# Designs tried in a protein design chat: VH-VL binders against q9h9l3. Part 357

Target 1, 176 residues: q9h9l3
Amino acid sequence: PRKMVAIDCEMVGTGPKGHVSSLARCSIVNYNGDVLYDEYILPPCHIVDYRTRWSGIRKQHMVNATPFKIARGQILKILTGKIVVGHAIHNDFKALQYFHPKSLTRDTSHIPPLNRKADCPENATMSLKHLTKKLLNRDIQVGKSGHSSVEDAQATMELYKLVEVEWEEHLARNPP
Below, E stands for the ipSAE of ESMFold2; O stands for the ipSAE of OpenDDE; V2 stands for 0.75 times the mean of E and O plus 0.25 times the DockQ between their complexes.

## First folded at step 17 (VH-VL)

Design EE97 (framework fv_unasnemab; at its last fold request DockQ between E and O 0.74; V2 from the best seeds 0.85)
Fold by ESMFold2, fold request of step 20:
Structure EE97 (fold): chain C 176 residues (1-176), chain A 122 residues (1-122), chain B 107 residues (1-107)
Amino acid sequence: as target 1 above (176 residues)
Amino acid sequence: EVQLVESGGGLVQPGRSLRLSCTASGFTFDYHYMDWVRQAPGKGLEWVAEIRNKFNSHTTYYADSVKGRFTISRDDSKSIVYLQMNSLRTEDTALYYCARDEFDSGYYFDYWGKGTTVTVSS
Amino acid sequence: DIQMTQSPSSVSASVGDRVTITCRASQGISTYLNWYQQKPGKAPKLLIYDASDLQSGVPSRFSGSGSGTDFTLTISSLQPEDFASYFCQQAKSYPRTFGGGTKVEME
């Protein structure tokens, strides 16, 4: 087994006009897809827009949600020292107010060998939904009830495994 | 400080039942997998059962030697793991350990209780 | 089920000796292999997880190596407190299985 986890987050709108993206759910899975963390998180600011159609977050989820400061501590304890895989992962780290070392970060939205396997342009930014359908023959983010961050984190890990040997060797030769 | 305290062991006749409890403290219980491992007198270790965390549906797994007779369960609100042992046999005689199972990098038992003794004899 | 064959069953050693214990899995288990120490009357204690990772608080004289089917626990310089039994355990699949143990004794 690898010291590798995958993460996905869901955000809600805070700040003026709900334009700020604030963390409201985080899911983390291990190399085998077992769920290490999956909590609703209460942002420290007033929620202006739940963004439910994409986030899946509703007012009821916030009733017993973990306060952001506590959740951030729990999440960072899991991430520290590990290779962290995500899709467009800079958004997740931004919502966590955290910068993971580049050498330990893997972003499935920016891996040329993965795009090549999907018969996509190597430098295109492809959606998680598209890559998952093409390479894993699996439908995710189905319907209008919002995304599942568990489902998305698991898909992200499985996608990375398809190119893990090649990409880890590439990064060893070309340290970020 | 992580603590695991087993209880419920004793002397029983074959065919009877016992229920073991493991009370956990000092960690986020509902995030962890929990296992039972036993050791017959003078013998090695034998894994018995596992129950997964709340995020993985509390799925359960059993050794073949106990499948159908033993049931592992948990109460996350009380931080307790149970082992219901039915139709006990003399070969179930052992010291029963409760163990915390970490799964961030592989799967491993990082904390163990002191165990509770089960003796099955006529 | 995955059988774990541990050898030797016992070893007689002196303080300062290098001690090696091996485990062989009946099929590939990647690095899903743990090592535990058990002293008489005590619960097992985790030493090494994931084949080679040292548990917090375990002295650096303990090390683990291997992948696939063949694994080794090494004690580089035996100390008086290291006389104990040692068990390997695979975590690749259910049921989890332990090796038969190795008793490290003074002679």
Scores: ipSAE 0.824, ipTM 0.910, lowest interface PAE 0.9, mean pLDDT 94
Fold by OpenDDE, fold request of step 20:
Structure EE97 (fold): chain C 176 residues (1-176), chain A 122 residues (1-122), chain B 107 residues (1-107)
Amino acid sequence: as target 1 above (176 residues)
Amino acid sequence: EVQLVESGGGLVQPGRSLRLSCTASGFTFDYHYMDWVRQAPGKGLEWVAEIRNKFNSHTTYYADSVKGRFTISRDDSKSIVYLQMNSLRTEDTALYYCARDEFDSGYYFDYWGKGTTVTVSS
Amino acid sequence: DIQMTQSPSSVSASVGDRVTITCRASQGISTYLNWYQQKPGKAPKLLIYDASDLQSGVPSRFSGSGSGTDFTLTISSLQPEDFASYFCQQAKSYPRTFGGGTKVEME
């Protein structure tokens, strides 16, 4: 059986207008929510917009941040061979410039049974915050200090665990 | 190559204190949990304490037999984990192992030091 | 605390024999069970983690099975270097606890 980890990334804006989303923090937790990885990451290009309100990233966090290439290597080492759980995870993978096999990817933003459990339309894309509140009765991404990628990764894993049995059975019968 | 080297063991009288050290190398120390496990002469293995990594607030856990007497700590800048042992008892006599604690696919001790001997005797 | 009951405490076997060691947990521990080998004067060595995953570098003759409360370590064909003590260890909760050990001796 394959082991599961959950990932959540924070991005900052780079490029001439700050429209390029560059990885600035990555958090990975194991099945039990223990943090395997949580590093600030220095993008290869100059940061134009820290997007602090959303990302929680500040200039001070970049002082000793791990260079992107190094961080990417560390992260990929953790993810390799694992079932990777995330929310809207394609954004994280894009920022990492890495794509995990689809058969080993679990996106909590696209799990109909999870939405059903939350009394949401099965085919709707619900936010992590909403699902976490509905199903875990927990508030995440509160305040104006920005997101906590650790908190978000932990919530993502906990949400998935609610539907793990059903969803894994579904995937076994319907391989992607 | 992963290496764990324990030191600080010795002969002490009951009630005295001793501080063990474990120096790690060959891996990213601050990413891993670290544990102490001891083995009394001719006996089995007994878990003593755990200290988690920097991502998990260096949270510590102890066996009941050592709670209030032993303190596990770490210096990530030096790649060292410590075990401060106070109010030592004769039953604390054992070979003390330092172990790297992996937790990506379960929780297990994948690397062990050679151990350092602690003897508590009058 | 979770008690780990390991059996047998000792077993005599010959090279080529199939050896089975059992570990029972006092309560459910899912697959959070590890197996270690220890030779005299040496530190323990990880054999199996998460009940059935073989540690890198460990011969395939070693295998682990089980979940919940009952676990088994199997050596399919005992080799001379396998005479040692073996310990199970639960990692479900604190305190971490080990089984009493099994000494595999030469017959």
Scores: ipSAE 0.945, ipTM 0.965, lowest interface PAE 0.4, mean pLDDT 97
Fold by ESMFold2-Fast, scan of step 17:
Structure EE97 (fold): chain C 176 residues (1-176), chain A 122 residues (1-122), chain B 107 residues (1-107)
Amino acid sequence: as target 1 above (176 residues)
Amino acid sequence: EVQLVESGGGLVQPGRSLRLSCTASGFTFDYHYMDWVRQAPGKGLEWVAEIRNKFNSHTTYYADSVKGRFTISRDDSKSIVYLQMNSLRTEDTALYYCARDEFDSGYYFDYWGKGTTVTVSS
Amino acid sequence: DIQMTQSPSSVSASVGDRVTITCRASQGISTYLNWYQQKPGKAPKLLIYDASDLQSGVPSRFSGSGSGTDFTLTISSLQPEDFASYFCQQAKSYPRTFGGGTKVEME
């Protein structure tokens, strides 16, 4: 297979009322779902809202977390030159303060053939949890302790592999 | 900058034990899978064992020829991978290489040490 | 276990020759195949990974191709430093397995 990885980030709330999303964990897996990177990341700003129900992040995770600047460098070394798969991936790139070329980006929330396989309208935005249940018959993001970014990255890669051949052919004929 | 230095080889009698070490430097050791590959005198390469990184639970894998006799382990704080070899046989005689296993695009050994020689003989 | 059959076991060649080495897997391994070069008294060196990706620093005269079960390493114009042994290796499943090697020697 190709130079392709899947990414999923967890964000915490910083800034006024915790409305700014700051990177606090990042997981990256290879084509087979093996974990290349999984670190808690310390935002440069004060954390107002851990968003624990969704992020799974608690204050104790920040004690030995990698500072944002260092983590960003590590992550970008893995992503550079690779096809990067994510779900609503623009949020992850925004939190990383990073531009990844559109030609090497695959967003499973915006792949019409994937929605078709799930019996959803082609241009609908479907959650990762819904697509994973419909197409892989697997429950993710279960319980109240927050999401596993590793689990989410692995599911995202498996979902993309279902449409990889047809979508890569589409992109070759219709470059972004 | 990336270096792998093997040590611990020697001459041993059949049935005895040896522990090989591989000291790594110049990279983030705990992020990489580490492997042992051996080469009998005048022969080809034979994969022996692998230990995965900290993100994949340090899971271990072995060639059938060494399963139950050899144990691969690592000390991430010291950047060392070990190969504990028990119940050694004459067919274990080989040069033992330590290799870094990169897995961002397939799985491949991008750096190798110079090897340490193990001779099992009476 | 996936068996890797490499051919030829040896080939005599001259500088400037095109050299082709083949590797066959007993089961489909997609593109999870690597090629290594080994010079006498030295450790192996990675040449090609994931069937066709050239490792940084490796001369462009080396190329890899293939997928599934049949793979090829090509040296387009053999140089004096290329006289060595070459090994393929599958990384699709455990145990990892190597081909038997091909020795490229001076004619």
Scores: ipSAE 0.873, ipTM 0.930, lowest interface PAE 0.5, mean pLDDT 94
ESMFold2, look of step 18: ipSAE 0.796; ipTM 0.905
ESMFold2 (binder alone), look of step 18: mean pLDDT 94; pTM 0.953
OpenDDE, look of step 18: ipSAE 0.922; ipTM 0.953
ESMFold2, look of step 19: ipSAE 0.793; ipTM 0.906
ESMFold2 (binder alone), look of step 19: mean pLDDT 93; pTM 0.952
OpenDDE, look of step 19: ipSAE 0.925; ipTM 0.954
ESMFold2, fold request of step 20: ipSAE 0.790, 0.811; ipTM 0.900, 0.909
ESMFold2 (binder alone), fold request of step 20: mean pLDDT 94, 94, 94; pTM 0.955, 0.956, 0.953
OpenDDE, fold request of step 20: ipSAE 0.944, 0.943; ipTM 0.964, 0.964

Design EE98 (framework fv_unasnemab)
Fold by ESMFold2-Fast, scan of step 17:
Structure EE98 (fold): chain C 176 residues (1-176), chain A 122 residues (1-122), chain B 107 residues (1-107)
Amino acid sequence: as target 1 above (176 residues)
Amino acid sequence: EVQLVESGGGLVQPGRSLRLSCTASGFTFDYHYMDWVRQAPGKGLEWVAEIRNKFNSHTTYYADSVKGRFTISRDDSKSIVYLQMNSLRTEDTALYYCARDEFDSGYYFDYWGKGTTVTVSS
Amino acid sequence: DIQMTQSPSSVSASVGDRVTITCRASQGISTYLNWYQQKPGKAPKLLIYDASDLQSGVPSRFSGSGSGTDFTLTISSLQPEDFASYFCQQANDYPRTFGGGTKVEME
C-alpha cells in the first residue's frame, strides 16, 4: 500500500509558564522517505518557551513561518484518506487539532511485533531513538540542539515498513 | 484548476541551444516535483528530466540521452520550470511536455501541458 | 537503466471487447508503475498509478494489476472513446522509463 505517509511534529510552549503545547513545525514524508511537507508554523498564541533542546525551534524560524490555520489546511489535505504513521502520534494529532480515523492510523510506539524485533517487552512504550538504533542501526536525535522532525518522520516510516505486512494482516483480522 | 503552459519551442539548427519554459498555476508549485517528457513525431514517450521540490533540495535527474547537454531548473517565486537544451541534435526533435509529478502515493504525472514543439534541422 | 517491454504494440478490437495490455520490467520495480492514455494530437492522461490505483475521474472499466516485473492494464468493455495509445511507465528508479506503447484501434 503506497497511500501511506509518516508525520512528525515539533511543539513549543504557549500559555501559562509555557505548559500548553502548540504546533511549531510539521514534517511529512512519503513511503520512500521523500519530503512532502516541512514548514515552520506560527502558533496563534504567544510563544513562552521554544523548548529548543527538544524541538530545535528558535525565534528566527518564526519570522516567515506559516500561520497555524493555513498550515493546518495544507497538512490535512495531505493526510486525508491516507494511512498515517507516527510515533506517539496522538500528540501530533492533538497539536493539529485534528481527528484522523483510527483505522488509518499507525503508531510505532504501540506495535507489539516491532518491540519484539527490537528485543524489548511487547507492551512497553519504547522511544523512537531506541527502536531506530536497535532495528535500523542508526542514531537519530543526536546532540543537544533539538530534533529534526524530517529525520524522525523518515525513521518512523522505515520502522513501520519492517512490520507492515504482519501488522496490516493483524489489523485486517482485528479491526480498530 | 491546475494548468501547465509550455513555451520556447521552435526550429533550430544542430549544435545550437534553446530554452523551454513551463508556467504553472492553480497549485502550490514549490511543493511538487516537475518533469519534462518528450515525444518524437509518430513515436512513443521518453522521460527527459526531473527537478525535485524545495524540501528535497531541488535535486535533478536526467535521461542518459541528454546528460551533459540539458539542464532542468525552476523558479519557485514565478512558478516556472525550465529546460535549457544545449548542443541540440536532430534526435532531439520532439514535442516537449511539462508534467507535474505527484509523489504522495507512488510517483506519477497527474497533469500534463499541451507541449511545445522543438525541431532540430538544417 | 530499467527497460519496459510493452505488448502488444497494437491490437484491433471492437466496442464491448475486453482488452489486455501487458508491461514487463527488466528489474523489480515493486508497484511503482503507472499507465497513461494518449489520444491523437493530445497530451497523455493518467489512468492508473502505483500499479492498481485508479485516478479520480477515470472510468471503472479500467483496471491495473501486478507487482515486481509483470503488470497488466485491462479495459473490461471497450468503449468508442477508448481507441487510443496506452503507455506504461516505471517510477522505481532513475531514469524514469516508458514502455513502447500499445495502439488500440478499431477492427
Scores: ipSAE 0.846, ipTM 0.920, lowest interface PAE 0.6, mean pLDDT 93

Design EE99 (framework fv_unasnemab)
Fold by ESMFold2-Fast, scan of step 17:
Structure EE99 (fold): chain C 176 residues (1-176), chain A 122 residues (1-122), chain B 107 residues (1-107)
Amino acid sequence: as target 1 above (176 residues)
Amino acid sequence: EVQLVESGGGLVQPGRSLRLSCTASGFTFDYHYMDWVRQAPGKGLEWVAEIRNKFNSHTTYYADSVKGRFTISRDDSKSIVYLQMNSLRTEDTALYYCARDEFDSGYYFDYWGKGTTVTVSS
Amino acid sequence: DIQMTQSPSSVSASVGDRVTITCRASQGISTYLNWYQQKPGKAPKLLIYDASDLQSGVPSRFSGSGSGTDFTLTISSLQPEDFASYFCQQADTYPRTFGGGTKVEME
């Protein structure tokens, strides 16, 4: 295994009408799916909408949550210099207010060979839940209590591993 | 500065028990897997036990030679990892090292303590 | 359990020599292989992790290679401080297992 981790973040709604996505949880796993980081994160702005159905975040999770500035430093320390795998990962990096080099970024929502294996259109943006069910025969994001960012990060890494050899060869020939 | 300091070793008779401690400082202890590795006099290294971090449910793993006799545990509030050694045998005589297990790029022991000596003899 | 066979058990060498130590796993371990150096009376020190990554602060004369079952540690130009024992260790599965060690001693 390369220096490679997978990340999944949960966001809550802040700002006008809760339309701004602010980081409220981050999970990072290693190549084998072991958890390197999993903390609830306190946004610096007032939470308008917990988005609990999807985020799994409730008010009680904020009581002992790590302040955003501290969490960001911890997370960036883990990500720097590594290949980072995520699903629709631009949203995670935006919430982290972080720029990760494109050459070290892998987005499982934009890998044509992965969609092809799932019998999906190559240019479509498929959900993590759909790809995981199709390719790994596993149900994630089950129930009404919100998603597990750990489960999502683990599924994301496993999905990437299905196309890793093919996609890394493609990127070597076609550098971003 | 990362430091690991082992203690609790000594001379003990076969069948007795000892508890080793390893006090860690200089890093976020509850984020790391912690291991015990031993070395018999003049011999090579033998992995003994591992305890995972808080994010992986403090799961424990043991070498076959110690399974059922040794118990690894940790107190994250004090930054201490323990090795409870029961039913000690002469074959358990060794220098016992505490090691920090980094797992962001593979799994590897990046820091080691100086070790504490356990001698099992009559 | 995965057995790690390390060779040679000892090697006599002079300063400036290229030293090669090999490690063989009884089954495939991908790149989950580490190399440690141990000097007499001291704790082991990490040199190489994940088969080929050089630990911070370790001189560039040390290098690791291999994947699957066959691995190599190379010291390109042996220095006086490199006379020590070297151990490989697999981290693919539990239990973690070490090679028997290689003693690099002065000729």
Scores: ipSAE 0.862, ipTM 0.926, lowest interface PAE 0.5, mean pLDDT 94

Design GG1 (framework fv_fezakinumab)
Fold by ESMFold2-Fast, scan of step 17:
Structure GG1 (fold): chain C 176 residues (1-176), chain A 120 residues (1-120), chain B 111 residues (1-111)
Amino acid sequence: as target 1 above (176 residues)
Amino acid sequence: QVQLVQSGAEVKKPGASVKVSCKASGYSFTDYYMHWVRQAPGQGLEWVGWIDPDSGGTFYAQKFEGRVTMTRDTSISTAYMELSRLRSDDTAVYYCARGDYSYGYEFDLWGRGTLVTVSS
Amino acid sequence: QAVLTQPPSVSGAPGQRVTISCTGSSSNIGAGYDVYWYQQLPGTAPKLLIYDNSNRPSGVPDRFSGSKSGTSASLAITGLQAEDEADYYCQSYDFSLEAWVFGGGTQLTVL
């Protein structure tokens, strides 16, 4: 069996008016939800907007944060050759400047059986918070202090496990 | 109407720099990566790098790191590739090609190419 | 040099079938990355012929087909026509080089 991990990243705003999303934290958990990686990451560009309400990132977290190039190398070492689960995961891969094989990628925002279990339209893009509440009866991303990428990665793995057997069988019959 | 229009042929001396342009039309310029690929006369295709027109972020093949710079101007939907310290073996047709980052990754739209000749 | 290995040439007569191989390694095709195929007519830019191993863009006839197995991929062309005479390139991503990589190209001659 191929190993599986779940990832969630937090981004801050860089560039003109803070419109560019730059990686500022990454959490990776294994199949059981144990943390394999969780670091604050220093973007190579000046942070214009911490987006703290969503990211949970503050200036204090950037002190001694791992530089982007070093963090990226560590993260890619963990992801390579594994099935990687995420929610709207293309945003995480884009922030990492990384191309993961589609056949080894599982995006919980685009798994029709998962939406069906949540009584949502199969082709809609549902938020992680909504799916987690509907299917796991758990509140994540609570309050106004920002999200925990560890909590989000753990929830994402648990959501995938609800449809894993069905979806892996589907993918085996209908390779991407 | 979806197309990439590249600048015209260039002749440069060794040690000079060249800047090739690629103007996009018929689609949302910032929604796709722009890749640069070159082809020496009678040779195969070689990937140079990409730029994300939305962020301005770039990634270059190891071979070109330190000699290539990719930029864009979103106001005119144009991407640029500048190659410095030119050598005779940089003589090639340079293509821009559109790539989807989210899902797809394929280079589904190509410019016609810009011939860069490096000679004394 | 080319990271993916293709035969430098193949030939066939009109109506025949030809197959062009693309051999990679564990860092690209063998790592699960998809394979793309491009057709390049003389004096023109490459044109996307096959994406994601076996899918055809609109307008590409079904006599062009792609497949992938292990560390290799193949492009099959059935019912060869004179206008198929071109160079064909495979492409994938290599995680070790962190680069999009191409095969060396195969020149197809229609006899």
Scores: ipSAE 0.752, ipTM 0.895, lowest interface PAE 1.2, mean pLDDT 91

Design GG10 (framework fv_fezakinumab)
Fold by ESMFold2-Fast, scan of step 17:
Structure GG10 (fold): chain C 176 residues (1-176), chain A 120 residues (1-120), chain B 111 residues (1-111)
Amino acid sequence: as target 1 above (176 residues)
Amino acid sequence: QVQLVQSGAEVKKPGASVKVSCKASGYTFTDHYMHWVRQAPGQGLEWVGWIDPDSGGTFYAQKFEGRVTMTRDTSISTAYMELSRLRSDDTAVYYCARGDYSYGYEFDLWGRGTLVTVSS
Amino acid sequence: QAVLTQPPSVSGAPGQRVTISCTGSSSNIGAGYDVYWYQQLPGTAPKLLIYDNSNRPSGVPDRFSGSKSGTSASLAITGLQAEDEADYYCQSYDFSLEAWVFGGGTQLTVL
């Protein structure tokens, strides 16, 4: 079997009025949920809005953060050649300026069997928080101090494992 | 009408710089990457780089690093590619092409091209 | 000096079938990256013909089909017509170069 990892990124606001989403943290876990990577990342542009309520990022985290170019190189070495699982993962790849093979990408926000198991419409895009509560009976992204990308990556991997066998069979019969 | 309109032909001397524009219309400019591809007369296609109009982030092919600068102006939905220290072998038609951020990476919409001639 | 290898030319008669190959390596097609094909008529910009190995955009006739196996891809054109005379380019992504890469192009002549 090909190795599988799950990724989750936190973004801060840069550019005019903090409109642009820039990578500020990345967490990667293996199949069993062990952390392979978890670093704060310094964007190349001035941070206008930390978006702390959601990102959990504060100015203090940027003091010794890894510069974007270096962090990106480290992250891509981990992702290359692996099946990468994420939730709305296109946002993470965009923040990383990265093109991952479509055939090796698994997006838990677009897996119809997962929504079906959660008693949700197959065509709906459900949040990670909702799916995790419904299917794993676990509360994530709680409180007002920001999200944990490690917690989100772990939850994402566990959600995928619930439908892995049937979804991999579907992909083998219907290549993307 | 979904289209990319490029600036007109340019003639430059070796050592000069050229800046080509690409104006997008008919779609949300910030929802797609903009790629630049060149083609020397009678030759094949060569990828130069991309810009993300949303973030302003850029990525250039190694061959062009240090000579190419890509920018955009979101207020007029226009992307720019500037190539400096021009050589005769930079003579080519330069295309802008739209790429997707999501699972669709194909270059599905192309400008008509801008001929840049470098001669003395 | 193209990263992906295509034959420089192919030819066929009207109504016949031709196949254009595109050979990559382990860092691009062999790494699982999809293959795209573009048609370029004389004096025009390239036009997307095939995306994600075998899919056709709206307006592309089913005479055009794509396939991928291992480190290589192929474009098949059946029922050749005079208007198919053009240059054809394959494209993929190379993770080692961190670049979108093209084949050298194949000139199709309809006899």
Scores: ipSAE 0.776, ipTM 0.903, lowest interface PAE 0.8, mean pLDDT 92

Design GG100 (framework fv_fezakinumab)
Fold by ESMFold2-Fast, scan of step 17:
Structure GG100 (fold): chain C 176 residues (1-176), chain A 120 residues (1-120), chain B 111 residues (1-111)
Amino acid sequence: as target 1 above (176 residues)
Amino acid sequence: QVQLVQSGAEVKKPGASVKVSCKASGYTFTDYYMHWVRQAPGQGLEWVGWIDPDSGGTFYAQKFEGRVTMTRDTSISTAYMELSRLRSDDTAVYYCARGDYSYGYEFDLWGRGTLVTVSS
Amino acid sequence: QAVLTQPPSVSGAPGQRVTISCTGSSSNIGAGYDVYWYQQLPGTAPKLLIYDNNNRPSGVPDRFSGSKSGTSASLAITGLQAEDEADYYCQSYDFSLEAWVFGGGTQLTVL
């Protein structure tokens, strides 16, 4: 069997008015939800907006944070050759400047059976928070102090496990 | 309507720099990556690098790192590729091509190319 | 040389079938990355012909089809026509080089 991991990244705002999303934290968990990687990451450009309400990132986390180039190398070594699960995962790959094979990518924001189980339209893009509440009866991303990328990666893996057998069989019959 | 319009041909001496432009129209400039690909006369295609017009982030093929710089100006939907310390073997047609980062990755729209000739 | 290997030339008569191969390695096609095909007519820019192994953009006739197996891919052209005379390039992504990579190109001659 091919190994599977789940990823979730936190971004801060850089560039004019903090419009650009730059990687500032990455968490990767294995199939059982154990943490394989969790580091704060220092963007190569000046941070103008920490987006703390959503990212959970503060100036203190940037002290001794891993520089982007080094963190990226570590992360890519973990992802290469594995099935990677994420929610709206293309945002994470874009922040990493990384192209992962489509056949090894699982995006829980675009799996019709998962939406169907949540009584949502199959082609809608539902938030991770909504799907986790509906299908796992668990509240994530609570409060105003920001999200936990570890919690989000763990929830994402658990959501995928709900449809894994059905979806992998579908992909085997209908390769991307 | 949806098109990429490149600047005209350039003739340069060895050691000089060249800056090629690529103006996008008919789509949202910041929604697609802009790739640069070159082709020496009678030869195949060679990828140079990409720029994300939204972030200004860039990634260059290792062969060109240190000599190539990609930039963009979102106010005029234009991408630029500057190649410095030119050599005779940099003589090529340089293409810009848009790429979809989400789900596709294909280069589905290409400029007509800019011939850069490097000769003494 | 080119990272992906293509035959330098292929030829066929009108109405025939031709196949153009594209051979990669474990760091690109063999790693699961999709294959793209481009057609380049003399004096023009390349045009996307096939994306994601075997999908056609709007306007590309169904005479063109792609396939992928292991570390290799193929472009098939059926009902060959004079207008198909062109250079054909395959492309994929190589994670070891962290680069988009092209085949060396195949010149198709219609006899």
Scores: ipSAE 0.779, ipTM 0.903, lowest interface PAE 1.0, mean pLDDT 91

